# Ledger of designs, part 24: miniprotein binders against q9f7q9

Target 1, 364 residues: q9f7q9
Amino acid sequence: MSKKIYIGAMTGTSHDAIDISFLSIGTKIHLEYFHSIKFPKSLRLKVKKLIENNESSLSDLGTINKEIGFLFSKSINEAIGFSKIKKSSIECVAISGQTIRHEINKRFPFSMQIGDPNIVAKETGLLVVSDFRNMHIALGGEGAPLVPEFHNQLFYKARNPRIILNIGGISNYSFVKNRNDIWGTDVGPGNAILDAYCSDFLQIPFDKNGAIAAKGKVDHIELGRLLQNNFFKRKCPKSTGKELFNIKILSKKFLKKKAEDILCTLVEFSAKSIINSIHKNGHNNCDIVICGGGAHNKYLVKRISEMASNDIVLSSDLGHDVFAIESMAFAWMGYKRVSNEALIVQTSSKNVKGLLGSITKSKL

## First folded at step 11 (miniprotein)

Design s52
Fold by ESMFold2-Fast, scan of step 11:
Structure s52 (fold): chain B 364 residues (1-364), chain A 81 residues (1-81)
Amino acid sequence: as target 1 above (364 residues)
Amino acid sequence: MGDKSIKVTFETDDKKTLFEIYWEVWELAEEMGYDVIVIIDGNELVVYVYAPSEEEAEKFAKELEEIAKKLGAKVEVKVEE
């Protein structure tokens, strides 16, 4: 019995952090070790400029791609050192990269993650799996969300249909009813606009527990305007990104309001987007399991619960570490890729199977 | 940075408590402007904080001890050379 380890490394789920999960996979998926490292603020600001600007220097893009590659490499090597897990037991590391663009509704759809896998392979000496989204797109998928099949593996239970709601910067959910019947969709905004407002206007990273938002009142005019976005009219499954859902969509008049009212409105925007999507898809009679950073925003969770006809639980209530699930998903996808096992890709016409992820090695 | 860091170990059998501690630690580190490494290994959550001085490290340690006390977790604090 050989215990093989699969590593997943991802950005942007726990503040400005690199989250790293070490999985063993036997009859069940086990989280052996979790490691989280601060994403440097100076590099985060460079990434933010790439995401927010319609035009960027190719030289800057190439440089930042290498900087992110070195950040992943350093973080992974430190995690291995702290874990005391033997390097020889590690089969691969799967990296999310840092998404800077996600553009699907066009003639040549693409998704762009940076973080040079060649640097990661050279610096760690490990087999690296990267670029899951562009193969997903090539096969006719939306490139996101990637987690529905992993959610099915963790949360499937006979005769107990579940919605697994991941509230990251963008919110997405998986519908888990039948084993290997894979369905998931992006919903719209999660925390991205909330956190951007806090950072840009209040000089704080986020609204702890939604305490500021809880003191405000909803601007129903701005909320109605925001909910008219064409993304919400698209049929599921669908995907989106921070390029669409960012601070620039807010009106100048709205930005002059009290911080409490702005944050209250943005919480309502996220909560209403989530519940409207669930209702539109007919998934009203299932428990909602919440995971991701948004689970920490108690006011947002409260608003979702007040709007929902569903019972709400946190993934921790089911024995799963809320903050680790997304990096665990990358580790699991790395496992699938190196095992030559296909993942299910949802398309506009039918589900297809494909090998997701590109392999990079520096040595034999 | 002067080769000084703080290591704090939280221990609990309740994974929900580890989740709460994880978020409290990240929030506090962000508020203080410190670089952190946060580790979960079985029933333990380990935090390495890189503070600018021994006085700041001690202050941070005290706040982490209060978080542990509030949430019912065992805590061990060590200032590393």
Scores: ipSAE 0.513, ipTM 0.830, lowest interface PAE 1.7, mean pLDDT 86

Design s53
Fold by ESMFold2-Fast, scan of step 11:
Structure s53 (fold): chain B 364 residues (1-364), chain A 81 residues (1-81)
Amino acid sequence: as target 1 above (364 residues)
Amino acid sequence: MGDKSIKVTFETDDKKTLFEIYWEVWELAEEMGYYVIIDVEGNELVVYVEAPSEEEAEKFAKELEEIAKKLGAKVEVKVEE
């Protein structure tokens, strides 16, 4: 028999790209192929406006939802073409969609991802799994992070609890103690504000290796103000998004400072948010494995290492490509959904199991 | 037509080096405004570039070879028909 392939497609949290992982799942999870393709600038700007503005027309939202659906479809079809993988061996594609809102601390919590799965199913001819977050919320969860159980599958080490720290636009971590102890939380900002500042004010996509930040000085007044955000007062497990952690959170006085000082302060904000969360949750005696695109920011990784007392390694040191972990997680969640296997959902009272993801097919 | 495609394959046994190549290529692609596709299979990272001219494709390939040299990875450049 030919092996079954599961595809995960997501918008890159650390760069303007669509990341696509092809997994085979048997006795072990294998990354067969990884594909990354540029997100068109014009569409990226439309998405950015949806995220940063509180009000948008329903017509614009509907149009952009279709445009993102076509973008996912094109990217997936191109990835399949380049992969040499037979389309007939593909069981499903799981899509992250593009998150434009994530609002949990309210009477009717919701999460909104765009990228019409009907377009993806029609254009690819594949079974599509989408909308993992809203079922997570319906079951009493926070809608994020979705990766803790997948991290447990990849990174569990007997008798040595680990923290798997994903530095995306938003930072989250999983506490991996044993296969029955599934736990994770969003921490706060990762690279979202850093990258937005670079794009908006410096006309560069990101601060390569954190080289600009490394030359600066921390603004302790702005840092103290940022760390007092109500999100940091919430009990874990908790979730957040770019609608909170974006350029608008910064004070006008702070934005008048040198780029080096601004980026240095934002690195410190991310690093302190991460370490403070780990300490608050009592996980300060664990090894830390870093993944996600933010791992490319060597200065950020250095600052985290300096604040942490324990060993820090990248997921690449354990044989797993840093840039692929999140899209692999979506592929794996697609596998779980089409296999009718429940995922663990953390709630405020106790963990529950549920089927996450909506299935869309255009044909039998 | 002036369109030319190139395929640049990087190979390294060091996953950390592969990650560094991934970000160097991504930064260069954003700087140059070129359409690129980055693929990874095991120890190989493959960059597919579509450039407006043969001269631009050759320049981009040379920049990618310098990335490989700097980071200690093996590199192979192929012009695709």
Scores: ipSAE 0.376, ipTM 0.771, lowest interface PAE 3.1, mean pLDDT 86

Design s54
Fold by ESMFold2-Fast, scan of step 11:
Structure s54 (fold): chain B 364 residues (1-364), chain A 81 residues (1-81)
Amino acid sequence: as target 1 above (364 residues)
Amino acid sequence: MGDKSIKVTFETDDKKTLFEIYYEVWELAEEMGYDVIIDVEGNELVVYVEAPSEEEAEKFAKELEEIAKKLGAKVEVKVEE
């Protein structure tokens, strides 16, 4: 008997990649196969300009939306080929899309992901699930984070309250205490500003192990200014994106400092954002499980550990590949959607249940 | 005449080591300007790359072997037509 397979495909946050997880789901969630493929630098630069600029051509937006759709399609088809998994065993592919805007604190809240699911459905021949965030918002949620219920499925243990800290471009955490109590929040920047500085000013993709940052000194004036951002004054659960936490948030004076000091300050900004959020929410007595690409930054992990007073482990210490958890979450959400099973949406008043994700298919 | 292809397989029973290899490979590929594909199945991580010459393929393979040695993983390198 072949297992039913659910695919999650997402843009990598700590490297220029499309990450693809293949899950089987039975009594346990099992990662059958993981595939990572290059996100072309030219297309990544086009996306970066969409994120950083207040204005862009609608024609360019439409074109880039199609280009990303083809990138997802090519990546998914290649992953299936390399996996040797029979296409007939695949129930769906869930795609994250590429987020270019996330604006919640306004009269008409919205989230915008590009990567045309019609292209993906046509090119792969698979049932595609996309656009999880806008239904989450329509139901009264913040559109992010989407992972708390999945984290509860993977990491719940009786009598062991845990924080599951995902350090992507944006940092978010889930508080896992009781099965079916779903709670999570975005906390602020993760790797996004660190990686943007490395790419833009140092021509490297990221600061390996935080080695450059570790040699520097914190600019306490800039750090204080950054921590005064209105986002940090909002009550949790809350969400944010790279539209807020990008290179443009930094002062011109700060950017004149040496690279070591800039990166040291940005590590401190991420670490303090994380720990301040945990303390503000009263969760400072729980073990912290780190996942996402930020777990690779040893200096960042060290700074979090020094501030937290909590025991810190990586998700790999618990048998889960750190780099795969986010794409696994999308595969699991695709499984829930095609199974016609509701997900829990946190709102400002109480949790509600809803079907998240839009289904696209090109053929019966 | 096509580019030289290489396939490098890393094997480790330690998920933390696998995580470190994953990011070291991505960083190296970006530094060298190579497009890579990385596959993970259980305890194996496989890297596929197209290199413009035999010299470039050997250089990349040696760097990947050094990553394996540094992190204590088994490594096998194959140059494919």
Scores: ipSAE 0.389, ipTM 0.782, lowest interface PAE 2.9, mean pLDDT 87

Design s55
Fold by ESMFold2-Fast, scan of step 11:
Structure s55 (fold): chain B 364 residues (1-364), chain A 81 residues (1-81)
Amino acid sequence: as target 1 above (364 residues)
Amino acid sequence: MGDKSIKVTFETDDKKTLLEIYYEVWELAEEMGYDVIIDVEGNELVVYVEAPSEEEAEKFAKELEEIAKKLGAKVEVKVEE
């Protein structure tokens, strides 16, 4: 019995990797295969400069766009080669691209992901689906988060409303109450500032289990300043990105403090952003399911649990690999696009339906 | 010296254990300066890495076996030339 395979490929959120999920979709969604490959350090540094700098040359942007396209292509081809899945069974690959800008509160809102889909289509020979966020924005949405409808597919349970909290670089959550009632929002920072501080100042990729943060004390003055950001004053659903939540938002005085105190404060910033959002939206009487790379930061999870009135579970406790859920979501959205099935887009007034994603193919 | 490929397969029916293995492997690879590829299929997590020598390959494989032992997962190690 032949089954159709849908691939999702994305940049990893808690470590520098390309994460690739192979999905079959029938009565249930099945993760057939997951593959994770290191993101090259040289490209990571180029991407970081694009995200942190207000200005960059168009030539640099164009070049890095092609380099990321080749990285996705190589990673996808290697994943297919390691899998036992026949290429003829693959219907499409959906790519996240690498987000370098996400700017919504302006006259011409946009989101910019790099990774040329033409390179990916040519090098893999597959139908490529890309650029989900700009159609979401064109339809009146925020461009992010994209995962709420997928979360409903995985986590909906009758008479059991729940929050699906994804702690990536940016934290977002879905409120799953009704099968067809799609609601989700970005919250604020997840691991992005924590990991950037670790990389830039401590020469480590992240704070393992939050062990360094756990030894420190919160700087309540800096925390109060950070929580006053205008993003937190916007109504949900709302979105944000690393162009806002990066190391440059931290005060110079705060950066002179000891590493334990800085990381402790940044954990508190993420945890309070999450819980304040849940509280303000009235979602404080249902379970919180945590997924994404932040689920592995035990100190962050502890702080969320201490602030929450909710019961906390990990998605792994429900049989789902926390590290695969986002790349699975891209595979599923690729499936929806090639099936000509609309996704639900949240707007400021009402939900609308639209076909998300641009199709690129190099051959018939 | 010639490059040596390592393939280490972890097996567990506990998704939480799989998560812990996933991140411990990434951390170990960063500490040792190795590029790593991780595959997951069902209850198995497979790690591929190229080491600069047989001694480094054996050392990395032993560290991965200790991770499996600590977390209660089954482990199989293969060194390929």
Scores: ipSAE 0.381, ipTM 0.778, lowest interface PAE 3.1, mean pLDDT 86

Design s56
Fold by ESMFold2-Fast, scan of step 11:
Order: C-alpha cells, then structure tokens, then sequence
Structure s56 (fold): chain B 364 residues (1-364), chain A 81 residues (1-81)
C-alpha cells in the first residue's frame, strides 16, 4: 500500500517564499519532498501594506484574502506536480495562511491570517486544514508559537536538553527536555525588519550571508531604544508579530544612516533579543539548534554564537533542512487534526489540550 | 466596456520553464491591472487577456512574447473575437 502523505504550506519566511513539505508519518516523521516557490512581488507589497498600516478597507482585505488563497492553491498544485507523489495518497494540506495581525496583550486577543481555505479546497481538490491560531487563543493560548510540540517530536533526545531556535520573520524557540513538557515562546524580531529594509531601501530581497551588516557598526542609541519595547518586559511564554516588528519601529534619524550600520544594528537587535530571552528563562546551559531562514545569515549566526555560552549547530547539521521545518510542522499539525488528536496549548496558568485547525472540503 | 481578447499560447517540454512563465504572466497581469485567464495543460500554457483597447492588449501580448523568448519557450498569438 502507498504511504499516507500530509502536506504543509507555509508563508512569511525570510526569503519571501511559500514553503511546502510533504510528510509521511509512522514510527517516525519523514520528509518525502520539499518545494519552495517565490512569493509574487506585487502581492507581497499588498500584504506588507496591510501589516504596516493601522487601517485598511474591508474590500481590500477581502480581495487580498482571495488572492492569497489562489497563491496557496497554485503553489500546492505546482509542488504536487513536481513531487511525483500520487494525489490519491494525500490525506490533507495544512495551510499557515498569511498573518496580517497578531494582537495578544489586550482585552480581546486575536490573530488574523488570510488565504481563503475554500479556494484552496476547490482548486486543489484536497481536504484543507487552516486557522490553527484562533482556537489556540480561544483555549487561553497566545496563538504562537505553534511549533514547540512538533520540535519536541522531531528533536527530542533522552538526556540531551536542547533549544530549537527558529529564526523566521519573528524569532521563537522551543525548550526540549522531556516529551511531555512542551514549552516555547516568541522572542522578538528575526529577519522581518532586516528583509523589509533590504527590499524597501536596497532593492534586494535580503542581506545574503549578512555580508552588508558585517561591514557596519552598531548604533547603540537606536539599539537601546529598540530593546526597551514593552514586548520584552512580558513574561514567557509570549507571542508577537510583524505588526509590531516592522520598518515603522525604526526612528527617522536612524534611517538616515548608511545601510551597513542600519543592518549591523538590526542583526544585533535580533541576536541580543534571542540571547536575552534564553538567559532570562534560565536556559543558558542548553545546546542551541538553529533553523529558519536566519540560519543562512552567517553574520547573525556568528553574533548569536559570540553572545551565547551554548554549543550551536544548524538543524541541517542534524539532517533537517532549515527552511523545511516550519512547513513540516504544519503538515504534522494537519495530520493531528485529521487524526482527531489534540495538540498541547500553553496558557498563562497551565498547559491544556485542544483540537486545533478548521477543516474545509470542496464538493467532489 | 470595449474589451478585446488576445489568446497567447506558450509551449515548452521543460515543466520548470512552463511554471516560470505561469508565475511571470500572473505577476505582469497583476501589475498592469488586467483581467487574465490562465490555463496550463500538459506542455502548454494558454493566456487569455482582456484589455480596454486593442493597443493595450497588443502591448500586453508583446510583453508575454518577450517572457517566452527570454525563457526559451515557443509562443503563438491569436486575436479572439
């Protein structure tokens, strides 16, 4: 009999791509195929405007929600075509959606992802799982990060406590010590502000290897101002998003500096945020496994290594593509939803179990 | 509305090239604000473009021909009534 396949489709990584993972799940999790597709520039600019602006029209929001749905659909169909995996073996596709708002520290917390799952279900013909974050919040969680339980499944090793550090647009980490002790938190910025600066001011998608940042000097006044943000005063576990950590957080005076100094300062901001969080939580003696797009920013990894007392490796050194892990996590969460198995939700008081994800099916 | 339709057919044996054209056509249509219908079948990609005028439709078709030429695909343009 052919293997059952679960697909995860993820947006919002440091390379402005749609990452698609195909998993088989048995005694262990196996990545059957990974495919990455460029996020179209025009649609990316529309999304960026939604994220950075406090207000938008409901008509624009509705339209972009449909456009992102078609983007997921086209990307998933392309990935299936290249994978040579039989469509009949696919049990579901889990989609991240594109997050445009994530506001947790308020009376009525919410998270908003766009990408209409009805379009995805119709265009792919697959069972779609979506909207993991709103149930997570409803159950008392922060809506993010969603990856800690998956990190535990993938990276747990007896007698070897470790930190799994995901450097996406936002940085988050999981503390993996025991299989039944699921813990993770958002840290603050990852690549989001770095990549936005590169796109907006340098007309490049990102600073390859951190080469531009490496030539600059840190602006300690701007760095100090950035690190005073109220988010860093919140207790872990906590969550954040690109609506906070975007280009608008930077001062006008700082933006007049040379590109090398701006990028150097933003690398330092991400690195210090990460290390400060790890130390504040008492996890400073655990080895760090880095994944996400930031793993390829050699200067950022170097700065983290220089600040850390921990041994640092990339997830790729352990056989797991640094770009694939987040989309693998969504595939695995789709598997859990289809299997009617609860995920662990961290709350302010205690962990609870919940059935995360909404299911959408087309006719025939 | 004075909509004019032009059919553009791209052909290549390289599936990667076909999807490269697919994404570039989609991006170009979105940038120009044109309504376009795109169909992918086997080794062919068919684009129907609707524009306010024949001149604008022809301009869009020429951009599509340049995409095909750059990526090494065969292209055929036909005006549809």
Amino acid sequence: as target 1 above (364 residues)
Amino acid sequence: MGDKSIKVTFETDDKKTLFEIYWEVWELAEEMGYDVIVDVEGNELVVYVEAPSEEEAEKFAKELEEIAKKLGAKVEVKVEE
Scores: ipSAE 0.000, ipTM 0.211, lowest interface PAE 17.6, mean pLDDT 84

Design s57
Fold by ESMFold2-Fast, scan of step 11:
Structure s57 (fold): chain B 364 residues (1-364), chain A 87 residues (1-87)
Amino acid sequence: as target 1 above (364 residues)
Amino acid sequence: MGDKSIKVTFETDDKKTLFEIYWEVWELAEEMGDPWSEGYDVIVDIDGNELVVYVEAPSEEEAEKFAKELEEIAKKLGAKVEVKVEE
């Protein structure tokens, strides 16, 4: 019996890579193959400038949109080439795109991902699914997080309610209690500000295991200021992005401190944002499963564990690789879209169902 | 002479160790040249209890340097490592 394969391709928010998952879906979800490919440094810097600056030229935006499209195409083709999976068995590739804006708390909310799906469809020859967030918003949702329903499919277990905490550049969590109760929210920063500080000021990609942060002291004045941000006052479910949680949120006085103290404070900011959100929502009676790149920051995980009353486990302890979950979610959403199966969208009033994702094909 | 590729296979029965190797590899990868030059690339596969790193470098000397760095990662994290030259 042949099986159908669904591909999810996602830009990592905690490392300079494109993560690609190959899923088969039958009686259960199987990760058939996982592949990561280096994100070009020159292109990453262009994307960073788009995210951090209020204004950019439309010509630059159009050019970078095509460059990201070619990057996804190259990455997907390389992944297929290294896999033992026949291209004819692939039903679709779902792409995350690269988010450059996510603005929800306004009269006309929007989310903007770049990575031209026309380039991806032409270069791979595959059916492409893209732009999940704008339909989510159109249906009354926040555009993010998109993973709660996938977390429910992957991690639901009768009589064992769980928090599935994804620590990417932005942290989000899903509350998994009942199979049909889909609930999740963005929390605030994950690794985005930590990694930006390391890159901009220390010329390193990230703080390995949180070793630098572990040597420092928390700046409680800056921490208190950061935790007073209006985002934390909004009711869940809510969403955010790196356009808010980036290096520019930090005070100039704080940036004059020792690197150890800055990173220690930023770890505390992420950890407190996570635990405060869980407590505010009344979900503090559940065990926490961590996934995403933040799981590798041992000091951050330690701080979260110290603030939480319950044991923390990694998704890898449950048989699911911490670095693959997000790209698996996109593969699964691609499967739902090509199967014409609705996803559940959380709104301010009630959950609704809708078809998320736009389909692009280059040939018959 | 063209680009040189190496295949480095890490083996461990501890999934947490594979996770740690994954992140150490990506930190090392940031020190390499830009993939848009097509002279350097890093690809990582995970299959069961193995993590496989494919490194493309513009010269044999540079490929060997990265193989040595990857062997040090294995030594530090207690994983078995095998290095092969690939076309």
Scores: ipSAE 0.275, ipTM 0.715, lowest interface PAE 4.4, mean pLDDT 86

Design s58
Fold by ESMFold2-Fast, scan of step 11:
Structure s58 (fold): chain B 364 residues (1-364), chain A 90 residues (1-90)
Amino acid sequence: as target 1 above (364 residues)
Amino acid sequence: MGDKSIKVTFETDDKKTLFEIYWEVWELAEEMGYDVIVDIDGNELVVYVEGPYELEWGSAPSEEEAEKFAKELEEIAKKLGAKVEVKVEE
């Protein structure tokens, strides 16, 4: 008899790829196969414009929703073909969709992911699980981060409390101390503003190894202004997105400075927001495991290490690729949904349990 | 030329080295403006320069550009101490 396989497909926020993980799940979680494909540049630019704009036509939104659905479908079908895994052994595919809006501090909070699950179900022939964030919000949660319970499954170690720090476009971390305590929060910016500055002003996709930032000097006036943002005054758990942390928060005067100084200041902004959050929450006595694309910004990792009193390792040092963890989390959440097992949702008052994710099928 | 694909296979027993190869490949592809497809299966990482998709995935490199990219991938393998095999497949 063959193993049951659960697929997770996730759009990366830091390295602009679609990451696809194939999990088998028993007493332990095992990554059977990993597949990654670069997000097409033309479609990435359309998505970036949606995220940066306050308004979009319904026609444009509908069209891009279908385009992303086809992108997921083709990527998933390719991954299955190259994996040599029998399609009959696949129980579901869980998709992240592409987040274009995340608005929590309002009367009717919501999170919006695009990538039509009907297209994915029809084109793959698989059961699709999507839209994990809106049930999380409906139950009183922040809609993000979704990974804390999965981080607990993957990284819990007796007598070794850990912070699992994911540096994507936005940074988030999970506090892993006890198997029964699920806790995580968004921190603030990760690479989003750094990469936007590189793309928009330097015509490069990112600052390789943080080499440009390493040559610069911190603008302490701009840094102080950025760190006074009201988001940093909110209690955890909390969530945020690129609608807040984007190039438009930077002052016009600051943007006239040398690229090295701008990038140095933005690295310091990300590093200080991370360390300040850890300290403010009282989690300053445990090891830090770094994952996400920001793990490859060597200067950022160095600055975090210099500010932290804790030991720092990369998830790759523990046998888990920094890009794979989030797609693995989606595969695992898909498994929970099709098993009718509840996930833990952190709220402002108490943790609750809920079934996260919507199921779409094209066939019986 | 779109009916040809370049397949580069890297092999190493060190998982961390395999992950470093993925990052170097991704950086190079982004700098050169190419789309890449990466498979990780056991001790092997496989890179495809041209995808088999019916949808438009981006620019298709010329024969010369594709060969240059493959040579750069071979240099990454030598730098990081991994075994490498390059094949042009129709």
Scores: ipSAE 0.082, ipTM 0.563, lowest interface PAE 5.5, mean pLDDT 84

Design s59
Fold by ESMFold2-Fast, scan of step 11:
Structure s59 (fold): chain B 364 residues (1-364), chain A 114 residues (1-114)
Amino acid sequence: as target 1 above (364 residues)
Amino acid sequence: MGDKSIKVTFETDDKKTLFEIYWEVWELAEEMGYDVIVDIDGNELVVYVEGDYELEWELFKARREGSPEEIKKLLEEAYKLLGAPSEEEAEKFAKELEEIAKKLGAKVEVKVEE
């Protein structure tokens, strides 16, 4: 007897990869296989340009949507080949898509992920689940973060409330107190601006361990300006994206400073926005579990720890890979969708339940 | 680029050590400009060093579109990367991965896969 397998495929932001998790789900969730493959830099530059520009050609959007669909398809098929898992045991693949816009604070809120699921379904022959965010929004939610209910599955412990802090390009956290109740919010920047600065100005992918930032000094004027952004004044739960938190948010005067000072200030911006959010929401009196790629920026973790009154551990200390959690969450959400089991959606008034994700098939 | 790749397997019962190896591998690959595939299966982390994944991606697209001129150009670019320097760089990368294993207390095995 083969186990039923659910696949989650996600575009990683921390290490420019496609992360693919293979889950079996029963009494416990088990990661059967994890696969990570490089996101092509040429395609990543096209995506970056699309995210950073306010106006883009519809033809470019359509073309890149198809190209990313093929990238997901190729990556998924390769992962299945490397896994030695029988294709017949796979129930579905859930894809994150590549987010290019996320605009919630407006009359007609929306979120745009690209990566054509029709291409993925045709090329893999699998049932595809996609577009979790727009149903979340339609039901009155913020479209993000999607991980809080999955965090409850992994990290809930009776009488031990926890903050699960995911430091991706954008930082978000889940407050895990009750098994049957979920709460989560986006915080603000994680590593997106840090990594963009490193790539654009230093020709390195990221600041290893935050070593460059650690040598610098905070620009308190720029930090104060950045922390005044209207996003931080919104009530939680709330969401955001790279369309707001990117290099263009920085002043031209600030960009003339030493690299060490710029990166030091950006670390402080991420750390302070995280701690301010936790304090504003009254979640001061519980442990913080850090996950996501930012967990490996030792200087950022140090700064968060110095500002926090909370005990801090990494998700890896609890047996969960900091990089695998998000792709596992997509696999689990795919499982929920094909099982016709509702997910909890946080709204401004009352949590509701709904079926998240669109199903695409190329065959019976 | 071709069918040949270097496969490096790390084995440990310590989950935290496996996660640390995963991060070190990605950092090293970025520093050295190598494209890698990394998988985790139980207590093993496997790294595949395959060469230029950008060229593989461009070739994949060209084959799909059926552009003989583009395929020819991409193959010519790929063939420029073959030879002793590429083999030396791959060997150096494998040795750095072995040092990561030694530093973090994991078992390591290197194989050439066809």
Scores: ipSAE 0.420, ipTM 0.742, lowest interface PAE 2.7, mean pLDDT 84

